# VHH binders against Salivary glue protein Sgs-5 (Sgs5), part 8

Target 1, 145 residues: Salivary glue protein Sgs-5 (Sgs5), of Drosophila melanogaster (Fruit fly) (p07701)
Amino acid sequence: GQAVQETKIEEKPVSEPEIESEIKNSTSVPSKCNIYYRNYQWALQDCVCRCFQNECLMQIESDQRKKEGRSPFVPVTEELCRSFICKKCSVGFPVVAEFPIPAPCGCNRKPGSIATERFYSLCHLLKFSAENSKPFLTYSYCWPF
Below, E stands for the ipSAE of ESMFold2; O stands for the ipSAE of OpenDDE; V2 stands for 0.75 times the mean of E and O plus 0.25 times the DockQ between their complexes.

## First folded at step 4 (VHH)

Design A7 (from d7 with R101P; framework vhh_vobarilizumab_d1; at its last look DockQ between E and O 0.22; V2 from the best seeds 0.00; counts 0 for: pae E 2.8 > 2, placed apart)
Fold by ESMFold2-Fast, scan of step 4:
Structure A7 (fold): chain B 145 residues (1-145), chain A 118 residues (1-118)
Amino acid sequence: as target 1 above (145 residues)
Amino acid sequence: EVQLVESGGGLVQPGGSLRLSCAASGSIFSINAMAWYRQAPGKGRELVAGITSGGRTSYADSVKGRFTISRDNAKNTLYLQMNSLRPEDTAVYYCAAEYSPGWTLDYWGQGTLVTVSS
């Protein structure tokens, strides 16, 4: 995928990002869902478009939001969701996100892979994900220190 | 409209403590991540500490072990507890907030001045 970099005050290639509270797993990959199953779920998160790989992954994040007292996702059609894509992103906190890369064409034993990409901010990540129908599995803030 | 208002700065002696506050208002959405920045005279603005919506914290090496970032989501308020203050901590401290669903404020508050001097 495409990564967007704003600054390199401190960026070590091997630095480990922190995992956000939306997904409470010991790894960045949810074990309860098939992360390669493409059955997109479009939803609004506080009036901004989200594209989820599938309902199982959306439900995990929805359950975490409920525990935090946050508003639920509002399922919508792809057409409606795209009208709520973030149009302008200002200065923000850099994030690193993981994307599922499916196995080669023709079902075989290969499970696929995960790509990691950096973004100027969460806004940039959400915009990229929705515009390109490329749902992310998780994200972490990448503080430059 | 959305506003961030910093407070709690002042003059303190080396080794002293201060607690900074940042009150957020004017948003109908929850705050996602928040951070403290500082700008010393003649220098650029630097990130001091960050906190996620889930409470995970990160600190610049220069303040690790001395500063503690925290938040009160019910009050939409961010805090920075500064202990063992040093002359090099003298700066204007700024609050920044990222609102759910990832809205970042274009403009931060006016800042609060911290002066560490005998």
Scores: ipSAE 0.471, ipTM 0.716, lowest interface PAE 1.7, mean pLDDT 79
Fold by OpenDDE, look of step 5:
Structure A7 (fold): chain B 145 residues (1-145), chain A 118 residues (1-118)
Amino acid sequence: as target 1 above (145 residues)
Amino acid sequence: EVQLVESGGGLVQPGGSLRLSCAASGSIFSINAMAWYRQAPGKGRELVAGITSGGRTSYADSVKGRFTISRDNAKNTLYLQMNSLRPEDTAVYYCAAEYSPGWTLDYWGQGTLVTVSS
């Protein structure tokens, strides 16, 4: 009786490619800015209204844009900015955004929490943010759809 | 400003293949993501496939495993390889680009008709 050596094909676990959700560099809010400091700033980016939690965060992102060869933000009044809010958004890529939530005491600068919200598109996010004076810290595309 | 021009649409039999192209011109360097959409007769426009500037891809469940989105940056062209085509894939296919500097700005092509029929 020839012992058929059952070569146990060790099925090498196909390591599911960790879809490294390359969370694109969550621009680590430079540790220099307080994300819970509410001093809303308004600016235009190529004629699109955007509100920021504070000037520090606005400046950091603006500087990053410059480094990337993009136009910097143009600070404007809230009133002027709101006139540049998109009236109607087209179909776009879904996005998830992070919003700073105030501390329970409502105190400015005190650590609160971060809320994550999904939007139908970046346009919808920006519209929501500007219309409601709710700045977001960062956003990412929802990938996959 | 970005201009998108689709091509490659046509009549194909079920089970056939087709490759769509979208030529992008203008300030394409600021495009964050590109996608193919389609609109079937009497239906709304739906996302088919997307690709980020980093090359990450995503597909609608209806086309997953059959369609492949790709981008040739040297040619500034977006592609959609469509295999194993079905009658349900009949639609006008649109190329779209999200333009980063404008945030809310998106660009669309004129569309190209794909008809899958025996």
Scores: ipSAE 0.141, ipTM 0.609, lowest interface PAE 2.6, mean pLDDT 85
Fold by ESMFold2, look of step 5:
Structure A7 (fold): chain B 145 residues (1-145), chain A 118 residues (1-118)
Amino acid sequence: as target 1 above (145 residues)
Amino acid sequence: EVQLVESGGGLVQPGGSLRLSCAASGSIFSINAMAWYRQAPGKGRELVAGITSGGRTSYADSVKGRFTISRDNAKNTLYLQMNSLRPEDTAVYYCAAEYSPGWTLDYWGQGTLVTVSS
């Protein structure tokens, strides 16, 4: 699929609630968050720039990283984050990521669709996502057998 | 610097069991994913099983139900429990790891030999 696309429709002002009470999810990501709510959060994941769709989704991943004993995300500005995008990536364990695609109107929070895209490694995914301001919802290793 | 050391191989009869270990050291970053590969005499290296830091696993069809991959995140140690071994499982077994922060290096140990023979 075609996962990389900029939204060309003007985003309406919508306040992000602390906890989303309505879940509109058609992905493998089981969450209470609205995956179509664009309120980009920028953070460092182990010193590498990561863009999240919204704070609700970032918090879910933060909680998961804590359970795995990994370092927390470090919130930063977009400008600082872009200084931490990997310049070169080696081919590694390939991954498949899911991206939220806005509704045709581009209205924030409205249900759209899910696109998937394969990457040669997690490094390639993180680089692509940060460079294009296209947060992904989840990824999985696609082990070749 | 980064080092992967496999152990636990040996000679075993068909239907027997072995447990392989792989100790990872020398990195200041956590490991995103680890995997076991094997290479039989005269064959190419093939992926046997993989595991994420979150504990999700994947297996080659030839070993599913017989082998169990696991890891100890605190010690960066990977395990492979091999049950119901068959002669075609005879191979040198290697571990591999992907480290954060989002960069990947192909790290391989020297391997550990598993021989399944009557």
Scores: ipSAE 0.294, ipTM 0.621, lowest interface PAE 2.8, mean pLDDT 80
ESMFold2 (binder alone), look of step 5: mean pLDDT 79; pTM 0.803

Design A8 (from d7 with Y99V R101P T104R L105Y; framework vhh_vobarilizumab_d1)
Fold by ESMFold2-Fast, scan of step 4:
Structure A8 (fold): chain B 145 residues (1-145), chain A 118 residues (1-118)
Amino acid sequence: as target 1 above (145 residues)
Amino acid sequence: EVQLVESGGGLVQPGGSLRLSCAASGSIFSINAMAWYRQAPGKGRELVAGITSGGRTSYADSVKGRFTISRDNAKNTLYLQMNSLRPEDTAVYYCAAEVSPGWRYDYWGQGTLVTVSS
């Protein structure tokens, strides 16, 4: 039996039985997740460190963010989450960053090419850069604000 | 401290169009993702459309191709252009914003009623 992802993921959008609506609130809790299972999952997104009761609950919200055009959560260890986020993230504005692209031998891309990538926040850029070992050359805030 | 105020709802015949507006007070508009939700009579609240601070959009399957979400950061205003309206689109439409990225929608408007009927 497959659950309807849209209604099970969306806590604020709540679907109710069409007939009688007597069992209100039945879709407000993600039924595929065991709410009593305590296996904490940490995640970083946009300068905040989030902790979820378990990975199932984190994944539901992450999938909903993707449907809304926002970046998904990045699952991390508690140590990485707390250590990283304790660095000051004083801005929540989206940024665009430039990364150096090394050209492989025989590639049609010239050495010194630059990739431009957009991030939802400075903290997201810093985490991506650190985890992927991709230093950025520069970043700027997305226009327009 | 952010207030969201919806407007533009009303009575419209099937096949008609309406444009909803959501005016946001405060500086949060340019930072946060925004969304339109609706709650039809006798049904739960559902996500209609979402838009990131940078303008990337997403839509519920039931409205895709008919509705367009957009934002004007200079006016701190979120829009929902609703075309080819159907009776099943009848609902109270709510504007929503996250307080902080990575948290659930905590800022909500009071809603604006859209009725699609003859």
Scores: ipSAE 0.000, ipTM 0.101, lowest interface PAE 17.7, mean pLDDT 67

Design A9 (from d7 with Y99V S100W R101P G102S W103G T104R L105Y; framework vhh_vobarilizumab_d1; at its last look DockQ between E and O 0.14; V2 from the best seeds 0.00; counts 0 for: pae E 3.8 > 2, placed apart)
Fold by OpenDDE, look of step 5:
Structure A9 (fold): chain B 145 residues (1-145), chain A 118 residues (1-118)
Amino acid sequence: as target 1 above (145 residues)
Amino acid sequence: EVQLVESGGGLVQPGGSLRLSCAASGSIFSINAMAWYRQAPGKGRELVAGITSGGRTSYADSVKGRFTISRDNAKNTLYLQMNSLRPEDTAVYYCAAEVWPSGRYDYWGQGTLVTVSS
């Protein structure tokens, strides 16, 4: 009786391709800005209202846009900015955004935490951010919602 | 302004393949993401596949492993390769573009009809 050596084909676990979350290079907020410093700034980005945690963060992003050949932000009053909030959002890619959370003491500039929230689209994120005066630090596309 | 024009739709047998194209023109550099949607008769519009400006792709579960979304930046064209087509894939397929900073699909094509029938 010839012992048929069952060659146990070790199914090499197909390493699930690590979805390298190409974290788009979180534009490393230059270490010069305090993400927990709450001094809300309002600006238009191509007629879309944007709320920023502070002027430093706004300026960094604006300068990055300039380098990319995009229009810089236009600083405006909160009242004027809010008039440019989208009333309705259409379909879009789901996004995840990071929000600075104040320190438990409520003290300005003290390190707090970062919350991650999901939105149906970038439009929904922008609308939420502007309507609630809650600036986000960064966002990324995600799938599924 | 961005203009989108779909093409490549038609009649195909079950198990067949079809390749859709979406030609983009206008301010194409402002496009952050593109997607294919479909609308079957009597149903709502549903997302089929999406691609970000960075080339990240995503698919609805119903088409995963069968459909491939791709983009040729040199030709400003979005593609949807559809393999192993099923009758339930019958729909009007729409190309959509998300343009910064609106963060929404502001631009849609007119659609192209795909019919999968024996």
Scores: ipSAE 0.340, ipTM 0.740, lowest interface PAE 1.5, mean pLDDT 87
Fold by ESMFold2, look of step 5:
Structure A9 (fold): chain B 145 residues (1-145), chain A 118 residues (1-118)
Amino acid sequence: as target 1 above (145 residues)
Amino acid sequence: EVQLVESGGGLVQPGGSLRLSCAASGSIFSINAMAWYRQAPGKGRELVAGITSGGRTSYADSVKGRFTISRDNAKNTLYLQMNSLRPEDTAVYYCAAEVWPSGRYDYWGQGTLVTVSS
């Protein structure tokens, strides 16, 4: 089972979030998949809803989890997935994520661009991605030094 | 629940080296990232270095080039190699872990003291 936080008491220091959106033409992580192919897949990662851009990208992460001996993603419908979105996120260390932006024509599979967006925490990124059907390609911590 | 136990602190002269260890146990598959923090006497706790489960590292400017964070996944142990130590590095060093999908470091060790003096 999934542990739930019973109170709204914050347990660790809260850093002020940084919000920035940038456009670029390439992802920071190499991939064999077509990152502009929209074929959304909904799955649970340890009881947390994930939305993936397509099957190829989901399989890459699934293979890595298998190598680590972790549970695979559990495919579910979008409707069911939404009941597994965290309702409350604490502000913490920000993350930056890359999102695929379709080509101007909107043609599926056609190369477009990459939006980079910052979130107050990994939890905020996951919640945003699932709630808005906006899969991210990768993320990294923006360590607050 | 994750438990963290630090070791390897001690007294060292300026310019010396120490390696800190942090053994992790419990629900370790939930760990998304680990970090070293330090707290000097009379000061707040500050982030020194972080490492993700995938091995990406980050460092505070004050320690970059002198400290190296690493993780041995087989032993589930976090390390901090501290070289060219300075009196300003004197602090209690804490190991911390962030679990999926919190976004905060919620688990802390008890700390290990590093003293840099003659």
Scores: ipSAE 0.217, ipTM 0.556, lowest interface PAE 3.8, mean pLDDT 82
Fold by ESMFold2-Fast, scan of step 4:
Structure A9 (fold): chain B 145 residues (1-145), chain A 118 residues (1-118)
Amino acid sequence: as target 1 above (145 residues)
Amino acid sequence: EVQLVESGGGLVQPGGSLRLSCAASGSIFSINAMAWYRQAPGKGRELVAGITSGGRTSYADSVKGRFTISRDNAKNTLYLQMNSLRPEDTAVYYCAAEVWPSGRYDYWGQGTLVTVSS
């Protein structure tokens, strides 16, 4: 009926954009981490350098690895981590990765966004991310592999 | 070090079924994704199906609905179930694995020959 649809109540603009940025833009499982908060955490994943957007996001991946029986991340300094960047990559299974793009400085009404970039292999993604201090949120394998 | 050994190929009638296996040695945790490729006589290699370490699958349009890729991480084995086989599926089938962090591990040995003929 029209009577039920006469009035639509909306949340405050500031609250809705923030909720969308932190939760609705999550790839598969809602995270309580702020994906746009830049406080880099460096760690080794099986002797390969990883740069995380923040410790909260690293902990989520660490918990998942623990469930899978995989080795934990080893937190290290940026300088030490960079010595463990893979320098040679072969052509592999192509991946697409998602990177957080925060809202412009002084624009608190617009949510941040997510940019996608394609890489020739996971090795290329890991090298790019660590060398450029550009942490990715997630990656997926492309078709064709 | 990871080694891949394909098996299960053979001669089969059109409309028949065949299951290929790829046995991997070494740590399965260092393998992020695996795939089946094929090469028919006089043609280049083509990707047939792929599977991630978590089990998400992808297929070439030519095999969708007929082939199923799967993996058994406890046995370090990759499978390709091939149903409703056609003469154009005749090829040598190869297994490939992506090894962390060196990228693609293309141990494309002899492969396993699949011949679909009357």
Scores: ipSAE 0.221, ipTM 0.522, lowest interface PAE 3.3, mean pLDDT 77
ESMFold2 (binder alone), look of step 5: mean pLDDT 86; pTM 0.870

Design B1 (framework vhh_vobarilizumab_d1)
Fold by ESMFold2-Fast, scan of step 4:
Structure B1 (fold): chain B 145 residues (1-145), chain A 119 residues (1-119)
Amino acid sequence: as target 1 above (145 residues)
Amino acid sequence: EVQLVESGGGLVQPGGSLRLSCAASGFTFSSNAMAWYRQAPGKGRELVAGITSGGRTSYADSVKGRFTISRDNAKNTLYLQMNSLRPEDTAVYYCAAEVYTSDYRYDYWGQGTLVTVSS
């Protein structure tokens, strides 16, 4: 079986992957973020640089952090953020992250796809994401069952 | 202004059939994916069926083989044909449209139509 129980969204017409991935889930919010809209928002997460796909996604995660009693993200310029990228990472617990791949331009509202990549640790994920301006949507620890 | 108006709900006996309709306006129906959701008393809202602009369909396991979603782009109307109805299909059925903007995905719902399956 799969180590991570995540639904992968594949490139299709705008709503097709959303419909399949949400088959057992309700949505009560009238607006949600477009995970494929590339309008990068840079912010600091407790002095670590984060690159978000867009402001909407950053705000959702920031609000969740506040509910959990953690510091919200601090929006900053790309130049300042990049000075807070972790330069060296120690050994850690492996993580798997999901990255949005927008549909090619001219795809008539096709939403794109999700790529899943494994990293040696959370530190390695954060470093990779910020250095390559490649925002991730979520991550989970590779915990063997 | 996006509007979705459901109709066709009612009381039916177990094993019976109903056809729901959703009249859509205020957006380009033919280019958008549509879906049917339902909510039973005391339960959350669940997706029952979806259809893309190109006509590809998907169904919840609980309704697969019994329900058929379809669309008529000329009439801006979405349909749900419900066959072999069961008491557990009793719910308010909602028509939904998914519309993307630059930053946001908006889910629009209609007011709902009540389906009661009584034995």
Scores: ipSAE 0.000, ipTM 0.174, lowest interface PAE 15.1, mean pLDDT 77

Design B10 (framework vhh_vobarilizumab_d1)
Fold by ESMFold2-Fast, scan of step 4:
Structure B10 (fold): chain B 145 residues (1-145), chain A 120 residues (1-120)
Amino acid sequence: as target 1 above (145 residues)
Amino acid sequence: EVQLVESGGGLVQPGGSLRLSCAASGFTFSSNAMAWYRQAPGKGRELVAGITSGGRTSYADSVKGRFTISRDNAKNTLYLQMNSLRPEDTAVYYCAAEVYTPSGYRYDYWGQGTLVTVSS
C-alpha cells in the first residue's frame, strides 16, 4: 500500500552475457516446417538470444508461446542478438504507478480503490508488477527539473 | 527496429564547445526518456545526462553547468551541448534509449558512439 517504504537497496548495474548452453532443447520436431532448410533466424526471448535454423521453426514455437499466454519472440539481426546486453535495473527516472485494489466479489458490485506506489525506475516497476502478479493501471514519470 | 545514430564528435581544444546529435528511429521517441553516456579509455561507462519525455533534465555532477541536454520530438533527435570542455571529458559518447515492448519487456538500445577528444 501507500504506507510501504521505498527503501529497497539499488541493484548494481551489470551487463549480462547471453547464456545459450542453459537453453534446453526439445526432441519434438514440427511436421509443418522443412527442418533441412538453413536460413538462420535470430530472435530475442526476453533476455535470451535464440537462433533457429529457419523462420518457420521460430514461428511455430512463437505461436505456441502465444497460445500459452507467453510473449512471442522478437525477430532480430544476428549482430543485435549476440551483442544484446540484458541489464539489471539501474539508475533511471523514477515513476509513480497506480494499482487497482478490487472490491470484494459479490452480487453487489462496488467500485474498487486505487493505491499509488513510487518506484526507482520504470524497470523496477515492471519487475515488481511481473514478480508479484500485480498489474498497474497507469504510471507517470516524477523526474525533477 | 530501434536505431540510434550519434554525430558531432571531434577534436576540440580545452575550453571549446561541441554539440552532439542523436537521430532516433524505430520507436515512439516522444514517449521515451533518453540519455547520454560516455566511456573514457580504461574506464567504465557513466551516465552524463538524462531527459524525460516531458523535457525534465538531470546531469552528472562532473558536467553540471557545462553541458545541456535537449530534445526535438518533431525531428526525433536528442542533443548534448558541451561547453567549457576539459581533457577529462575525452570519451566515446553514447546515445541511449530504454524501450519497453507491448508485453512489458525492457530492451536497452545504444548507438555506436561518437568520439570526443579534448586536446591540442
Scores: ipSAE 0.000, ipTM 0.132, lowest interface PAE 15.6, mean pLDDT 73

Design B11 (framework vhh_vobarilizumab_d1)
Fold by ESMFold2-Fast, scan of step 4:
Structure B11 (fold): chain B 145 residues (1-145), chain A 120 residues (1-120)
Amino acid sequence: as target 1 above (145 residues)
Amino acid sequence: EVQLVESGGGLVQPGGSLRLSCAASGFTFSSNAMAWYRQAPGKGRELVAGITSGGRTSYADSVKGRFTISRDNAKNTLYLQMNSLRPEDTAVYYCAAEVWTDSGYRYDYWGQGTLVTVSS
């Protein structure tokens, strides 16, 4: 048609089947996050830039940090956050991180997937994630013992 | 205040039909997915049928071909047409709404339920 604006609403990476799948597991008062919904929340984690997929995911991690007595995230603009990306990372313990992969163009019977990638250290993961605007869902240390 | 109010339950003989209604208020009905769940005596709650904001439907295998879920966005009402009812369909039926916020949060809301008894 002649209308140049086809996406009058923000692009949602979550496929419709994901919403249906989620509703099947709903209970009376659960609060869950849409891991594929892209509404980036930039924040500082102990003076290091973090990019979260959305505010809901940031809040879940923030609540866990509070339980552990750790410092809260400080929400900031993308521009300010990027000034706090580590330029050089020292050797640390390797980590594995999970990244959300939304279904391509919504033309899939599956809601999306999760990719696992390995990094030399947490510093390398945080640097990669912030520099490439690729939020991770979780990470764990690669412990060889 | 989000409210879901079910109606239309009752006693019916095997092979009979009932139409359940769920009146919704306190949220943007037309933008949200809706579902019907049921809980039989002594059993857990199970999904019966779901419908997306766009009208796409899904059904449990036990009710396919017999039940039809539909919505009327102008009336903020969800329906479940139940045909060829069986004694095994006896349960309390619950209307459910899944509401997403612009910050990525999901909240699930439930009605109080309506009893359907299929008995000779």
Scores: ipSAE 0.000, ipTM 0.280, lowest interface PAE 11.3, mean pLDDT 78

Design B12 (framework vhh_vobarilizumab_d1)
Fold by ESMFold2-Fast, scan of step 4:
Structure B12 (fold): chain B 145 residues (1-145), chain A 120 residues (1-120)
Amino acid sequence: as target 1 above (145 residues)
Amino acid sequence: EVQLVESGGGLVQPGGSLRLSCAASGFTFSSNAMAWYRQAPGKGRELVAGITSGGRTSYADSVKGRFTISRDNAKNTLYLQMNSLRPEDTAVYYCAAEYSYDSGWTYDYWGQGTLVTVSS
C-alpha cells in the first residue's frame, strides 16, 4: 500500500546552558554542550550540508577542524539547505548520524566515544531519536554504502 | 550542465547477462560518488549498488555476488555488470550522482533510466 509519511520535521528552540572554554578531541563526546538541547544549526562542510543538534555542538567541531588545519564550518540557513534535501527524508536517501557513547563508570567525567549509525532516511533517524530519547550530535547525507 | 545518460538495458532470458553504462558530463566525475538504483512496476526505488570516488563498492543483498559496479574516470562512465539475471531483476535502472558546485553546495542528479526485462 501507499503510506503517507511526514517528510519535514521542525522544532522550536529551547534553553541552552552556558558553555565554558574547554574543548576536547573531535573523536570524543563534547564535555561543555547540552546534547539534549534541540535548536538545529545548519552548516556547510566542504561540499555537503550538515545539521547539528545545536549551535554549541557545531562550534566545538568547527573549532577542532581549525586546530587540525581544516576549514571551519560556514553557518547557513535551514531554508537554503532544505531547498534540495527535503526529498532526502524519503526512503532511498540514507543518512549517517553520530551518537554519544557515555564514558564508563569511574572515568572522572572524561568524554566517551562517538558511535556512527546509518539510517534508511532522515525520517527514520528523527523518529528513532525521538522515540528512544537518544539525541544525535550531527548527521549528514550520504550514499548508503 | 550536468547530464547522466543510461544505456545497455533490454530483454534477456533468465540466467543471462547485461552490462549497463551511464555516461556522465557537466561535472568532475572522478571526484563524485555514483550509484545504481532500480524501480520495478508498482514498487519504490531501491538502491542496487554504489561506488565512492576512491573506488570502494557496496551492494544490496539481493544482488551481491551477481552484480558488479565499476567506474572509468578517464571515460566519465559508470558501469553495472549484471550476471545470473532473474525475473525479479526486471525494473527500470537509474544512474545517480552527487554533484558539487564551486561554492561548496551539492545537488543530486538522476538519469532518465533504462529498462531491463528478464523473461523467457
Scores: ipSAE 0.000, ipTM 0.097, lowest interface PAE 18.5, mean pLDDT 72

Design B13 (framework vhh_vobarilizumab_d1)
Fold by ESMFold2-Fast, scan of step 4:
Parts: structure tokens; C-alpha cells; sequence
Structure B13 (fold): chain B 145 residues (1-145), chain A 121 residues (1-121)
């Protein structure tokens, strides 16, 4: 039906749209999270300061680490996290970022993947992400390149 | 012009040690950051260790305390000392050098051919 005259009174699972086929056929791309939702979540693990697009993405990785016997992430404020890192968009402070890659053209039934890419500075990452419309999943400052 | 040649890989028993070398040429080695990456069968390429031109080092959590990255600027050579090797360290290890970042911020590195490290009994 064209008209949705019926109103369900039962609690709905979630209101935010999911890219169901992309999520379900991937072993690397997070499921149940909207990767385009920007609500940054910062986390520390062994002095590594990481930023995630949103809390859902951080929690999935934290839970996976816990299952693997590794320490889960410690959620922190941006201010606290940045106190451990240079605030400047300086070429001497490189970042490493992870990007979701959709399944290849002609392979719609095969899972997508995650690409890891390094940038000379945070400013270079942010410029690349914005200009190419490629949202990152997370980035970190702890690897000097 | 720019060349990175890795060596030192091989078969080693769990708990053993290996020293990887990367001979660099065609760029100003002493002014550039260098890194070691690895790619295990069926997995993506991951950063193992990095060293800046000034000698500051960083390590992946999985190798901290076991691996040591170092450089010899006089010989244009990068090293990775790997101690207390585990089966999960089995991978092709790649040497990488920072060379160029384009105007969009995309980074272009030079990569070596890789050297295979197998940790098995």
C-alpha cells in the first residue's frame, strides 16, 4: 500500500535508517551503526588518543577488543584527550585514519572492507575527508609518520 | 630512483628472534620518517612500528615491549628487532618511507617488496 493509514502503537526498534545490505554482507564494516552520523566520541587506550565518528562505532570496537582479551577503550572528553596531543594542525604530527570501503562494483553480494590511510597532519585528514566526501571511522595521533 | 629493499625474514620458532633490515636509496633518508608494516594472510596491512627523522618511536600495542625499531642514517638503513616472536606475528613485513602528500592531503609513500616472517614450530 501507498497509504500508511495504520498507526502501530508498538515500540519501534530504531528510527534512523540503516544501509542494511552494506552492513549485513561485511566482516570489516561495523553493523548496527550509522557511519555518517557525526557526534564525535574520544577514547584512550594505553595513551593512544582516538576519535570515532560516533559512540556506536567506538563501542563496537571496544566490545571486540574485550572479546579478544584486550583492554576496552576508556571514553574521555575531547579536552582531556587533546591534552595528550599537540593541538596544532602541524605537519610534524601525523594521523592514521580508517575508512569504510563499500563492496566492489559487480560484487554486491561480497562484503566491504576497511582501508587504513596515513596523513601528514590532522588538517590534511579533515580536508581530504571533506573534499572527497569520505567519512572516516576513527583516527589516531600515536603513529609518527 | 626511490628504492626500499627489505631483508632478514625467515622461519623461526615461537619465542625466537629476527632482525629485519631495510636499505633505502634515492631520497634524503635522514630527513624522513620511516615505518614497518605487516600483512598477515587474509588480513589488511597494519602499522607495526614507526620512527621519525628525530628518532622518536611508536609501536602497535601487539608488539610493544617485544619489537624495537631503529635507524642508521649513515647507512640509510632501517631496522626492526623482533624478540619473543609469536605465531600471530606471522606476516609479510614491509618497509615504508614518507615521501609526498598531495594538496588534498592524500599521502604517497614508497614501499618495499616485503619480507616473509613465519613463526612456527
Amino acid sequence: as target 1 above (145 residues)
Amino acid sequence: EVQLVESGGGLVQPGGSLRLSCAASGFTFSSNAMAWYRQAPGKGRELVAGITSGGRTSYADSVKGRFTISRDNAKNTLYLQMNSLRPEDTAVYYCAAEVYTDSSGYRYDYWGQGTLVTVSS
Scores: ipSAE 0.000, ipTM 0.106, lowest interface PAE 14.0, mean pLDDT 72

Design B14 (framework vhh_vobarilizumab_d1)
Fold by ESMFold2-Fast, scan of step 4:
Structure B14 (fold): chain B 145 residues (1-145), chain A 121 residues (1-121)
Amino acid sequence: as target 1 above (145 residues)
Amino acid sequence: EVQLVESGGGLVQPGGSLRLSCAASGFTFSSNAMAWYRQAPGKGRELVAGITSGGRTSYADSVKGRFTISRDNAKNTLYLQMNSLRPEDTAVYYCAAEVWTYGSDTRYDYWGQGTLVTVSS
């Protein structure tokens, strides 16, 4: 048998609400940073554009990558970053991502919430996040088992 | 030019062990999630185990506790340690990678040629 391969799929991600119990491999959200503080930081991950909620969150992930022997993120302008967004994605390993949802307008004293959305692949997640300026906190592979 | 080459398959008796290897080239191995799939005779291809770039692992219920997926980023190699093998584990095992690069319309789900594992007396 061949891997599941769709010849024509929409480049837009599949978004649906998922319960937290379905995310078995989720990484911890950093307590050092304010995940609801919107001060977008754009950076390149090798040849891929990443949009972070703020510099603190980018630095945490960059430091973790360095400790794992991977290259840190390279901060860039939004305009430059957007030129590195992939135009097309294929079917890959599905992922579920967590997005910070700030408290509703006028409720700045309340903490926000975290929403989960499923994507056809990491490529679809990264493309969606960068194109829509919608940074994610973490992602996990959503394997069928 | 993405290439995945599996090795380590063979014939073993029930209860035996095998270690599969997958040599990867043509992409940044350390940045990509990797997986092992298998296709048993007369069945479709199923996901056996996965490992993220950060080393988090996931297993099918049928192999949990018996199989261990691991990676060596310095050697660009993915492993599957298979212990307590059963006749039901007989299958062709495939290494898979999701590779994404900027501006590419290249296939992201790459597969190796497979390596046969036969568990029988």
Scores: ipSAE 0.016, ipTM 0.410, lowest interface PAE 6.4, mean pLDDT 77

